# VH-VL binders against Chlorate reductase assembly chaperone protein (clrD): the designs that were tried, part 3

Target 1, 193 residues: Chlorate reductase assembly chaperone protein (clrD), of Ideonella dechloratans (p60001)
Amino acid sequence: MNTLIDNPKAMASGYLAMAQMFSYPDADAWRRLTENGLVDPALGRETLEAEYLGLFEMGGGTSTMSLYEGQNRPERGRDGILQELLRFYEFFDVHLNQDEREYPDHLVTELEFLAWLCLQEHAALRDGRDAEPFQNAARDFLVRHLAAWLPDFRQRLEATETTYAQYGPTLGELVETHRSRLGDQPQKSREMQ

## First folded at step 1 (VH-VL)

Design d5 (framework fv_dalutrafusp)
Fold by ESMFold2-Fast, scan of step 1:
Structure d5 (fold): chain C 193 residues (1-193), chain A 119 residues (1-119), chain B 107 residues (1-107)
Amino acid sequence: as target 1 above (193 residues)
Amino acid sequence: EVQLVQSGAEVKKPGESLKISCKASGYSFTSYWINWVRQMPGKGLEWMGRIYPGDSDTNYAGKFKDQVTISADKSISTAYLQWSSLKASDTAMYYCARHYDLWGPFDYWGQGTLVTVSS
Amino acid sequence: DIQMTQSPSSLSASVGDRVTITCRASQDISNYLNWYQQKPGKAPKLLIYDASNLETGVPSRFSGSGSGTDFTFTISSLQPEDIATYYCQQYDNLPYTFGQGTKVEIK
C-alpha cells in the first residue's frame, strides 16, 4: 500500500503545499490555496493576509515570527547558513528564487528545494536511474537545515490562534516522515531492506 | 558493502610511465567523487585531485595538475592515477578515497598503493 | 590555498589521559572540517566530520568542536589502540588541504 514514507512524489506534493501555504497570500496564491483545499474560501483573502502580516511581517504589539532559518538560528550565524544553502542549490544547478523577494534561507525556498529533490528522486526511480544523489542530498539538507530549526518554529506557530497554526503539525509530519525514511545520520551506502 | 580496492605496489625507474587503479564496489560509482591523496615516506597527507565519474569532471591541486592525469572508466567502476614520466620525488604511498558532493567527508579509503621510484 | 596548522606536532600521554589537538585554518571555513586517524601502515580513517559529528562506528571518547578558523579534537580517555597520527582536513574550498598531522604516543 501507498504510504507517504514510500512515495517521493507524495512527499514532493506535501512540501509544495506547505510552500504555497507559507507564501504571501496575493490573488494568485489565494486562488491556489482555495483550489487545493488548504484554506476555506469563506475565510476571505483579507483575513489570511492580515494573519500573515501579523505573524511574519509586523506584530502590532507582539513579537514577529521569522520565516528565515538564519534568524531562527542566531548562534550559528546567518552568513554561514546562507553559504551552506547556496552550496546545495548551486551543486544541483537549482534556481529556486524566481521572485527576488525570497532569500536562500526562507522557509518557502527550503521547502521548494526539498520538493525538487523528491521530484528528482521520483523521476530517477521511474526512469531506472540512480536516485541516491537526491536521497543523500535530502537527508543532509534536512539534518543540517530545515529539521534543525523547525521544532522551535512550529512550537511558536502552534501557540497562535491563526489559520497557519494548523500547519505546524503538517510541517513536522513531513519532515519527521522524510527523515525516518532516509535516516538521521548520513548513510554511507544504501542497504537492501 | 562499500570497498575501494587499489592496485599492488610498483617499483619503477625515473622516466618510466605508470598507471595505478582504484576499483569501487558496493555503491553507485557515478554518484561520488574519487580523490587521490599522496603521502611521502614519513610525511603527511597531500590532496592531489579528484574526479566525478558520472561526467569525468576533474579538479587538481596546483602542484599536481601538470604531473599526473586522473581518469575513470564507468563500465568497470575504476578510477586511475597516471604519470607519463616518473621522478624519484614521486616515491610515496597513494590513496584513493570517495566523498559525496562538494561538502562531504572522505568516508571510505582504499588500502593504498606504494610507488617506489629509484635508479 | 587554505593553510591548515595543527598543534602540537606530537604528544606523549598515559592511558586514560585526556588528549586535545587543535587545528587552525588560515581563513574562515565555517564547519567544513573533518578529522582522520592514521595508524602505522594503514589508510586514514574518518572519525569526525563537519567539525563535530561522530562517524558511525567510532567510539564516543572521540569528539570535535569549533567553527570558523579554530577547531579542537579531543580523546576523553586515551586507549592503547588510539596510538596514531591525527589529521584535520578542510573542504570549504579547492584544493582540499590537510593539517601536517599530530603524532599521539603512549608514555
Scores: ipSAE 0.006, ipTM 0.502, lowest interface PAE 10.7, mean pLDDT 85

Design d6 (framework fv_dalutrafusp)
Fold by ESMFold2-Fast, scan of step 1:
Structure d6 (fold): chain C 193 residues (1-193), chain A 120 residues (1-120), chain B 107 residues (1-107)
Amino acid sequence: as target 1 above (193 residues)
Amino acid sequence: EVQLVQSGAEVKKPGESLKISCKASGYSFTSYWINWVRQMPGKGLEWMGRIYPGDSDTNYAGKFKDQVTISADKSISTAYLQWSSLKASDTAMYYCARGEYSYGWYFDLWGQGTLVTVSS
Amino acid sequence: DIQMTQSPSSLSASVGDRVTITCRASQDISNYLNWYQQKPGKAPKLLIYDASNLETGVPSRFSGSGSGTDFTFTISSLQPEDIATYYCQQYDNLPWTFGQGTKVEIK
């Protein structure tokens, strides 16, 4: 995101835009994508839907890549990943929506959780409340989840000739900007980062 | 198939040079730190150093700084540990291990090890 | 360099026993500590990261706790397959350093 300001409210907008982009492009999603300038209306919804299905759900009857963290980290057991993600969501009493959020480890779900943490950080800072729990959760979540599988995912994505390929760099820039703002290493109990 | 595969056992004499390898597959080699860990016979684990293949940045433990060279070749997803002149005290099992994404704080994937024996 | 000291160096226990291993850092390392298991003839395996987080696929009988300079690793009910040497490792500051290891044997 070349217009991204590295503050929590702007970060939240970036994560939500990417969540919209990688959601299944049904009629309502298509309307939002075109209204928000993420997709050229001239492309047509049918074309975007075909690209989505070819990349993420099927390609000649076989999926070419996965939008699920558990399937992008085969050395780790998916059950363990799901348990860790649920622990993060439950700690903050974040409720997953039905239907298009089938599993806790879907890219869209992880992006929406990061957006939620950024919005809570923004609200806490605005209201003079402690933002540290949201900042620490975002740092841990990025390192343990999204940042751990995004590099391989975006490398495959950027090799495709699809509308989605252009958002590989956007995802990377968003994650790197967020991690830079939160600090390169975990903050020590008495030390500033 | 996410794995690190190390080169085979080596038997060397003092003063000889040696380069052992650690080949990565099934993940983005340039996005993760590769660490080298030594284990002398019957002893514990010693961290020697690490390399980030994406930019060839390295960190060494002081004890190993002038004794070994760590390098990587992106084109074949392979990291290396090299000695210009081996000593009997270099006899050990050498492991390569992947640091977790970005920071490399914990080792979530390990090679099977390369046994290096240095004797006259 | 940060020195990591484990105790005991070795222990023998019966199947079903609760086993506790301790690790002490020479300076405050917050919660920046990992635990590894190394079975005879095998490469090490990550069990616990960030002092208390269980790695995926690792049985729930393994746990870690502590912060600052004093850490503990616990096996709540020792099983035969748990025969191994266990290592703590700090990542607070380079160089990364390991404890000397604790060998766990069945009586």
Scores: ipSAE 0.000, ipTM 0.441, lowest interface PAE 17.7, mean pLDDT 85

Design d8 (framework fv_dalutrafusp)
Fold by ESMFold2-Fast, scan of step 1:
Structure d8 (fold): chain C 193 residues (1-193), chain A 120 residues (1-120), chain B 107 residues (1-107)
Amino acid sequence: as target 1 above (193 residues)
Amino acid sequence: EVQLVQSGAEVKKPGESLKISCKASGYSFTSYWINWVRQMPGKGLEWMGRIYPGDSDTNYAGKFKDQVTISADKSISTAYLQWSSLKASDTAMYYCARSYPEYYYGMDVWGQGTLVTVSS
Amino acid sequence: DIQMTQSPSSLSASVGDRVTITCRASQDISNYLNWYQQKPGKAPKLLIYDASNLETGVPSRFSGSGSGTDFTFTISSLQPEDIATYYCQQYDNLPLTFGQGTKVEIK
């Protein structure tokens, strides 16, 4: 989804679209990317895969970029970041694939968690239930994690001449819109179920 | 009413064991960290460690790791701090305090404190 | 461990005065800092979280600011009930660490 709207359901769609965009472009991922209009089919899957590998997994003409928060924030201890992320995910009973390509601090994992929180917020608002726990969690998660490392990551991404560069602004606008709606000043946590 | 209620004051001799408690009520005990904080007479606050009762995960400050044990009993919503062998230098006020997962919002609910005096 | 240093260690001011205390972290902690008030014989009370957010039920005369390594806590108009020791605390990394405290007394 390439249209940003200031409501939790639309924001969830945006986060899921970006999670799909930054996932490894295997045959299934490629089909979803083309069906959702995120990539021009004329580009070809092998071209997108070569760009992905060159940017994120192996060296190219420019420095390799990491898709992991812990590697993008070397001034902090990565073990601390991983522990904090895992506690968020465990609290909400969010199950993660922890193999070598899907770590708790991977961009895709963080985007999917934010999408999940937005979907829970949407459901609570629709059902007349308290949405505050999901809003507070999303605010804290954005401030402490994704928003803290995304600005530098997107600057590097947008400097490349790749298909991925066009989604730097989209990532930034999603995070900025979400933070604007929630406010940067978290309110006290309410008791959660 | 969200509250943490700690066990009463203790007077002990060096070498004795001790286990103090922190009983939670008014909220989901398994969904929040319980922190233990020490304050020696006339001194500042020192974080000792924490436990997440939902899975019994613990973290300790390095200087306390081999000196105390933090545990919790979910069935009675109670966290514990224990020593196998007390020293005079363990004389202090001990507080338990709740925090949301990780560090979310800070330690917003505190117990009243348990004064531990260790002297011969 | 991240070391937190407060300044001053103690101060005396008159009712109605603006009181400012500072907290310095030994490394960048972003905005991951809380402020607590501890009155004599009582447990600490959370006043400010995430450097600048006022906890529910805390009077508006208390405020916090700063990011990175340098933080400020302000009482805009000191009241008699504000006599206490104030502590900053970082939560950027384990172990959690507190400043040494600033004792606020009325002249």
Scores: ipSAE 0.005, ipTM 0.471, lowest interface PAE 11.8, mean pLDDT 85

Design d9 (framework fv_dalutrafusp)
Fold by ESMFold2-Fast, scan of step 1:
Structure d9 (fold): chain C 193 residues (1-193), chain A 119 residues (1-119), chain B 107 residues (1-107)
Amino acid sequence: as target 1 above (193 residues)
Amino acid sequence: EVQLVQSGAEVKKPGESLKISCKASGYSFTSYWINWVRQMPGKGLEWMGRIYPGDSDTNYAGKFKDQVTISADKSISTAYLQWSSLKASDTAMYYCARHGRTLYYFDYWGQGTLVTVSS
Amino acid sequence: DIQMTQSPSSLSASVGDRVTITCRASQSISSYLNWYQQKPGKAPKLLIYAASSLQSGVPSRFSGSGSGTDFTFTISSLQPEDIATYYCQQSYSTPWTFGQGTKVEIK
């Protein structure tokens, strides 16, 4: 992933691929996953759906592994996490589906936001505009959110015998490469924005 | 044309209640946060809190959490700042200002409401 | 809460001079820093957002720079209409906080 260090457009592609992988595998998602080589067509959509539901949705009233940051960080409180994430998204006018009051702390939503920031960084650099706001937002978002809960999530994911387990290392490499390129922002215990 | 128009100056005594207004026009009122900012005579700017009119979600600066109530009426595109019991230390100019969902900066401000509280 | 400190508190300069104001945050705020101009008896007006981005309709003589904890606001060639108090504001974390202001006077 050395190319991602110098290329925000390539990094955006990586985040979008992972967002696609961890989205619910309906018929449209399944076709894109197979076309992009992220899953073996021989597995079958029904098998991937069963893995998704077993890992992320079922647990006798409690999911065995949640895809939501707020549920992976109970010590922080989900309401605070949701409000902070909304501040990041609203700061850049990123639209979430408001009709159903979507939870902004879903892994896919966080990955798509990072991809969007990388694409805006790329566009700013190409246009000779200031890319710093997008770089700073990505640094802070990674430290405050995704990087704060991904390691424990990955450890649990990579212990499974599922199609999803193979993408734990990919998620970690994307985050580590991105943070390395941006430089780590000193973090003080505080509420963001 | 985006405008925030605030209610007129108020002269009150300590212990009285007060509700001042900020009427928005020229944009989708429910899509932007309305903020309240205090400026005491001869002093700087101090953020008090904000409301998102679309769902009435509010955030307050800790200093003001128990002193004022921020509300909004979507049907008339108006935000409010309210005191149950005024103090002389509430004497100040009060501004409303909006921020959108982009870059969290105050792009439009009301003209201000001067509140004077004296015994 | 994040504390914002401006320097100087006031300054006097001649028309055409370069004026520099600094703003320091008590902790890193990345580039989430805005600059406002307030003329006597008027509401504040946004000049610069995201540390260095010029608001539409604002003259190009105004500029901003910096990141992290140290920020600078510059008027490249002071004009009479620039007499005002200037405020920095962090938009990194609520409660949003302002510097104490810098009063700019001619001569």
Scores: ipSAE 0.006, ipTM 0.462, lowest interface PAE 13.6, mean pLDDT 83

Design e10 (framework fv_ersodetug)
Fold by ESMFold2-Fast, scan of step 1:
Structure e10 (fold): chain C 193 residues (1-193), chain A 120 residues (1-120), chain B 112 residues (1-112)
Amino acid sequence: as target 1 above (193 residues)
Amino acid sequence: EVQLVETGGGVVQPGRSLRLSCAASGFTFSSYGMHWVRQAPGKGLEWYAVISYDGSNKYYADSVKGRFTISRDNSKNTLYLQMNSLRAEDTAVYYCARTYHPYRNAFDIWGQGTTVTVSS
Amino acid sequence: DVVMTQSPLSLSVTLGQPASISCRSSQSLVYSDGNTYLNWFQQRPGQSPRRLLYKVSNRDSGVPDRFSGSGSGTDFTLKISRVEADDVGVYYCMQGTHWPYTFGQGTKLEIK
């Protein structure tokens, strides 16, 4: 965790690793997961694929979990959530998963956006440019979106006996470390004199 | 060669029970979801039940809830359908079918079917 | 349950001519992942069903390119560009978006 506190680049790597872990494990994804040490090659792609399908794809069962924020926050209404997420992505002109038909509120999409914000923060700090827009956006995004639904999601995930269950704590630590680094600071007051 | 072979069909009287089996070969059975689909004589296809790769998730059509039970034994590469309290309207050819990636792109491989006739 | 309605229920075609089968769903078949889980199956006389297409337009291995699928939302079409004798049978659409999975009533294709 210490390496993540002061290093947005390392934090971006963590978000991208989790985005990869929770993506559908096709052949290309499986290659990346094994190369990054996120899964044991001896497990086999078919086994991981079967776990993904059983956990996240079969609808209506008590053990079925949604990877979509809108479905994990039914009290909020999904249309409102989707509109808010699209405003974040469009504000920064971010084109996530342009080759896929993926909904804006998918866990992977939200993790990729947080990684992008961390990478932009890193680049700004490296170049002596203002990093505050990316830091403020990440704080707002975490509070309004991922951090708001992740606790209940990970509690259910960690109750499963799957490869995915072990990454519930990793998701929580990434979000908690990121929020800790950004701080709970009120919006900057501007005193006009 | 990927194959599914159903057995256990026959002629039975109303109110009795049958257990159907579906033997899988040529693929890693434990990695795939499995379904039971029926077809009444001269009628269309009707989905009945699904079971996840590890047997932890099951879903049934309302018409068979409480009467039919889907199960699997991954060590034997075999899918089962326990049919209790059989009715004349359960007369059909019963197919097992595999769910490939993703589950919703269902029924990529079908068995040859086994005939169940419920007659007094 | 989602109702799947096929039209026509029976179709007679001269060899080499095209055939078209319509399938309509009572609800949108777009799933939360953005995919449309509409599948097409063929059942030849005395045989088990065989999947022809998945996700509206994707052909299974070994399925001839004369079979094509199109559509979105609630309206879908299966087309056979040049009907062959082996195409005789019943064709079914099926939705996998909503539980329980439901089939259309079937369309019987015959050669004139």
Scores: ipSAE 0.000, ipTM 0.484, lowest interface PAE 14.0, mean pLDDT 84

Design e3 (framework fv_ersodetug)
Fold by ESMFold2-Fast, scan of step 1:
Structure e3 (fold): chain C 193 residues (1-193), chain A 122 residues (1-122), chain B 112 residues (1-112)
Amino acid sequence: as target 1 above (193 residues)
Amino acid sequence: EVQLVETGGGVVQPGRSLRLSCAASGFTFSSYGMHWVRQAPGKGLEWYAVIWYDGSNKYYADSVKGRFTISRDNSKNTLYLQMNSLRAEDTAVYYCAKELRYFDWPYGMDVWGQGTTVTVSS
Amino acid sequence: DVVMTQSPLSLSVTLGQPASISCRSSQSLVYSDGNTYLNWFQQRPGQSPRRLLYKVSNRDSGVPDRFSGSGSGTDFTLKISRVEADDVGVYYCMQGTHWPYTFGQGTKLEIK
């Protein structure tokens, strides 16, 4: 049996914190962000909301950075990306669209799925069950999805003078730590092409 | 309950064609890679073809490459094997099998169908 | 292609006694991710194959704990700690590390 050496519980907490950070900062979200030390209370919720809207305006602004994988990877068909993501979620019977409607390729949705996989891995290791399905799903999900578009997204984010810019490195560290822990394998070396 | 049911086998003359089907139920068909494996009378298991969960990639054993075509219809939960230019050596029970395969993890075939018999004789 | 060689090809055991089946591969089955993609299958007379173990030692749901797998690299063993009447059949090892997937020739288990 394996132990908590992989530390998937801590990884889950990190992904959930980032999911919270990149969610719309309403009053309840602002309270949690300040209580968790993710934002300086002196900034003010109105300032954070203005930064969110300026960066990630869903109304179709011309300067918007997209929080959606499909829009960050226009060289690949978005419909294909959405179908691949839905196959991951449906395979594990994970429902990530509760009260607030969210497309499958939203950054928050992808972070929540990775957190869920880490929590399942933690539970399996704790209980002496097979954790490998969750570890392998996380590896493939990272390589095929989040890690494939995060570097360019992060570069653009870190160039801004916003509160969100400081979390570009945090997202990168989470992804690279997770991939390192899982013993990452490049997809191109396993493709049958 | 996970089930795979093969149909389409029968007796056929050399040089002709058959199309096998494998109907899947009890799992999310579109999330799994699918394989065709055959077993000649009194012989062992031989792998022949695979198709990725989304139909994007296929691989064949050299002995059937160019003669057999694997395909799937995820909307109907059905796997197919089109067999052309059949030879006496293709006589076997043909099994379909599912494998967890997102992109790069080969867990091996965890559920198999009951098989359908193909007999190629003159 | 990777050649999978099983021994013995036939094995007769008394009910309640242990049985061991060996499987050797012509190439290492350790993938660069550290995982070994070696599977074991059981085929009872007139029935379809059923996977018993994947990744050397992991049991499929419903497989009794009297079945165990061990080994690394190129040498693998399937053990049945106490053979029961329902264990009669042919056992196959199969590698998934290299394309194409290849099976051993099979080991027939019979009761004395």
Scores: ipSAE 0.006, ipTM 0.465, lowest interface PAE 11.2, mean pLDDT 83

Design e4 (framework fv_ersodetug)
Fold by ESMFold2-Fast, scan of step 1:
Structure e4 (fold): chain C 193 residues (1-193), chain A 118 residues (1-118), chain B 112 residues (1-112)
Amino acid sequence: as target 1 above (193 residues)
Amino acid sequence: EVQLVETGGGVVQPGRSLRLSCAASGFTFSSYGMHWVRQAPGKGLEWYAVIWYDGSNKYYADSVKGRFTISRDNSKNTLYLQMNSLRAEDTAVYYCARSGYPRWFDPWGQGTTVTVSS
Amino acid sequence: DVVMTQSPLSLSVTLGQPASISCRSSQSLVYSDGNTYLNWFQQRPGQSPRRLLYKVSNRDSGVPDRFSGSGSGTDFTLKISRVEADDVGVYYCMQGTHWPYTFGQGTKLEIK
């Protein structure tokens, strides 16, 4: 829902919901997705799991989509993307696990980082502290990373006949609303300063 | 569908070298970390080496560090294990296995047998 | 290294009866993300290992519901509610929380 993402706390919730949606749908994740109203229980977990594996993992008989920014932007070179992402995470002392589970350029990781920035922005505003570092980081991160590859990823996703296709617009709305609030569009924003 | 096929095993004398290959099909190979796991005759499973999806990080069990080298060629969807200075205790069936959050070691290859004589 | 200890090392059961296999880790397997990366594998005679369960209790596709996993921290259990002939083989627990990854010794399941 658009109105739910008008402020940093609600926006963080939206990013976290999308992070959960695009995570592997094991039994634990399925329960959270149904409890949060992100999937219809009548769909069945096996159907969602089959769609996830077919879209993002298997690639045997159908076009496979990557959930990694570096693979969605081959013209840029993945090494450069990974180094830049790590600089963002390390600057804010967001220490990514260095084992194979924590890929810096995975969609889920980027969404969780944006959620973290929004939560820090919310806390700063609530406490009367300077929110600008988090706002500036979010703007730069969106422009250099997620917003730069999401449009093409989203176009491919929305062309599929899967339940995941319906979340392409949600991802776009989150990014567009966030950028608009940070001053990407020519609108008055109390938080841009 | 999704599968891994190991090749390169055989019978070799101590001190010799052997290179194992693992051909991947049915999934985006470059998105997954890959492992080598061995099983000595009559014994359990033992992890030996891992390589990250992009080849940037590699880790080995202490018993093979400096002797074995894991590598991959993402353009060929192939994982390799270069085994140098082979010892009798390296005799085992060698499996490659895919790793990926949250589902570790799925699938496994059929295994290839390495026998270090005498 | 985290030591994974299984018990029993061998188990003989009558068809249709339940079986339980225990796995204990030398350290907590709760990861920094709050998840517990304890997996169970089955290896039938002459076959490659097959993953049965991941994150303690989640069944892989094609794994019958008679297989279940439970536990937390350092103590874990694999249960088979009704043993079938196809269940003969060796079962391994494995931890993916701590580096390096380690397997238990294996438990051999045989039919009486």
Scores: ipSAE 0.006, ipTM 0.505, lowest interface PAE 11.5, mean pLDDT 83

Design e6 (framework fv_ersodetug)
Fold by ESMFold2-Fast, scan of step 1:
Structure e6 (fold): chain C 193 residues (1-193), chain A 121 residues (1-121), chain B 112 residues (1-112)
Amino acid sequence: as target 1 above (193 residues)
Amino acid sequence: EVQLVETGGGVVQPGRSLRLSCAASGFTFSSYGMHWVRQAPGKGLEWYAVISYDGSNKYYADSVKGRFTISRDNSKNTLYLQMNSLRAEDTAVYYCARDTYYEFWSGLDYWGQGTTVTVSS
Amino acid sequence: DVVMTQSPLSLSVTLGQPASISCRSSQSLVYSDGNTYLNWFQQRPGQSPRRLLYKVSNRDSGVPDRFSGSGSGTDFTLKISRVEADDVGVYYCMQGTHWPYTFGQGTKLEIK
């Protein structure tokens, strides 16, 4: 809502930074995180990897957190969530992270899709093309998916004593700023077609 | 298992009203746009109305504007069609169908079994 | 409103033979985003419609690969490569590009 730059190109950068932060911290990811100032190099990759595994990959027992929307919304059916997410991705012919460990409902995949929509919105505005399709998709995607499960996820994340806890507020501010810019209701551009 | 069950149909006289209901189960109802489609006896399919996942946006075919009202109650997983000033030509099987609300993609991927409305004097 | 015209209105096919159904729209179905919102539905006798294909050629879950869709702009085709007894019914094309949504008049497929 405050301090973040309120435009599609800057929003895309924020979403991509968070996608990097919540990706598995292999050597390439670690290099990007340290170069972008998201993680203190003195922490060490092994420490970040241990935190990731402990929090997100069933290494911490019954209190582990899931990075998957379907597992964070058990009152909803995961199959329905996956089908709906795939419809968004297929509609835009978007080829996101193809890592076999990341399903369509993984936090990183959802963040990358939002970044892609913001980049397309930016390009359309720059080129004098219609940006409304990307804006409407981002609004619908946020309300239906990421914004619906992020509040409970970040509350649990922020309660941890990990490097990841500090990025809970950042995720929330990105989503809140994006929703504020897009407004509450989809535009009726299709009615005019 | 996705299920949509329509109720509320029946035989009514011209000029009267009916309210149809569509009970949804097996999916997160509040995440999907919903449609009403009808089929007159021996005829093809005709689209009538759509409502967004949260009920904020609604669109109608011109033939029913001002007479039919689409609504939903997400707490009850139920879709409604209020039909006023019924005419003989409104006689049909009425289907509810599921679709995604985002405005650039459309389809009717799951359908109910239908409920029959007969407008006859 | 966009008029959707199907041809033929009915066809009889021997089991195992191919079947082809055409659909023509009165206006281009290409939306401003470059996508074409044409769907195909099957309605078996006494049953509700079931979607087979969306965006011209994409199959819904559980739809056999013997069903395929093709076309662009205003001319579209549904093909069944090898007709089976369960394929008896009425097939409808439907456009979602322009408001209101409109269906073709239907094509009845029977086994000879």
Scores: ipSAE 0.006, ipTM 0.469, lowest interface PAE 11.1, mean pLDDT 83

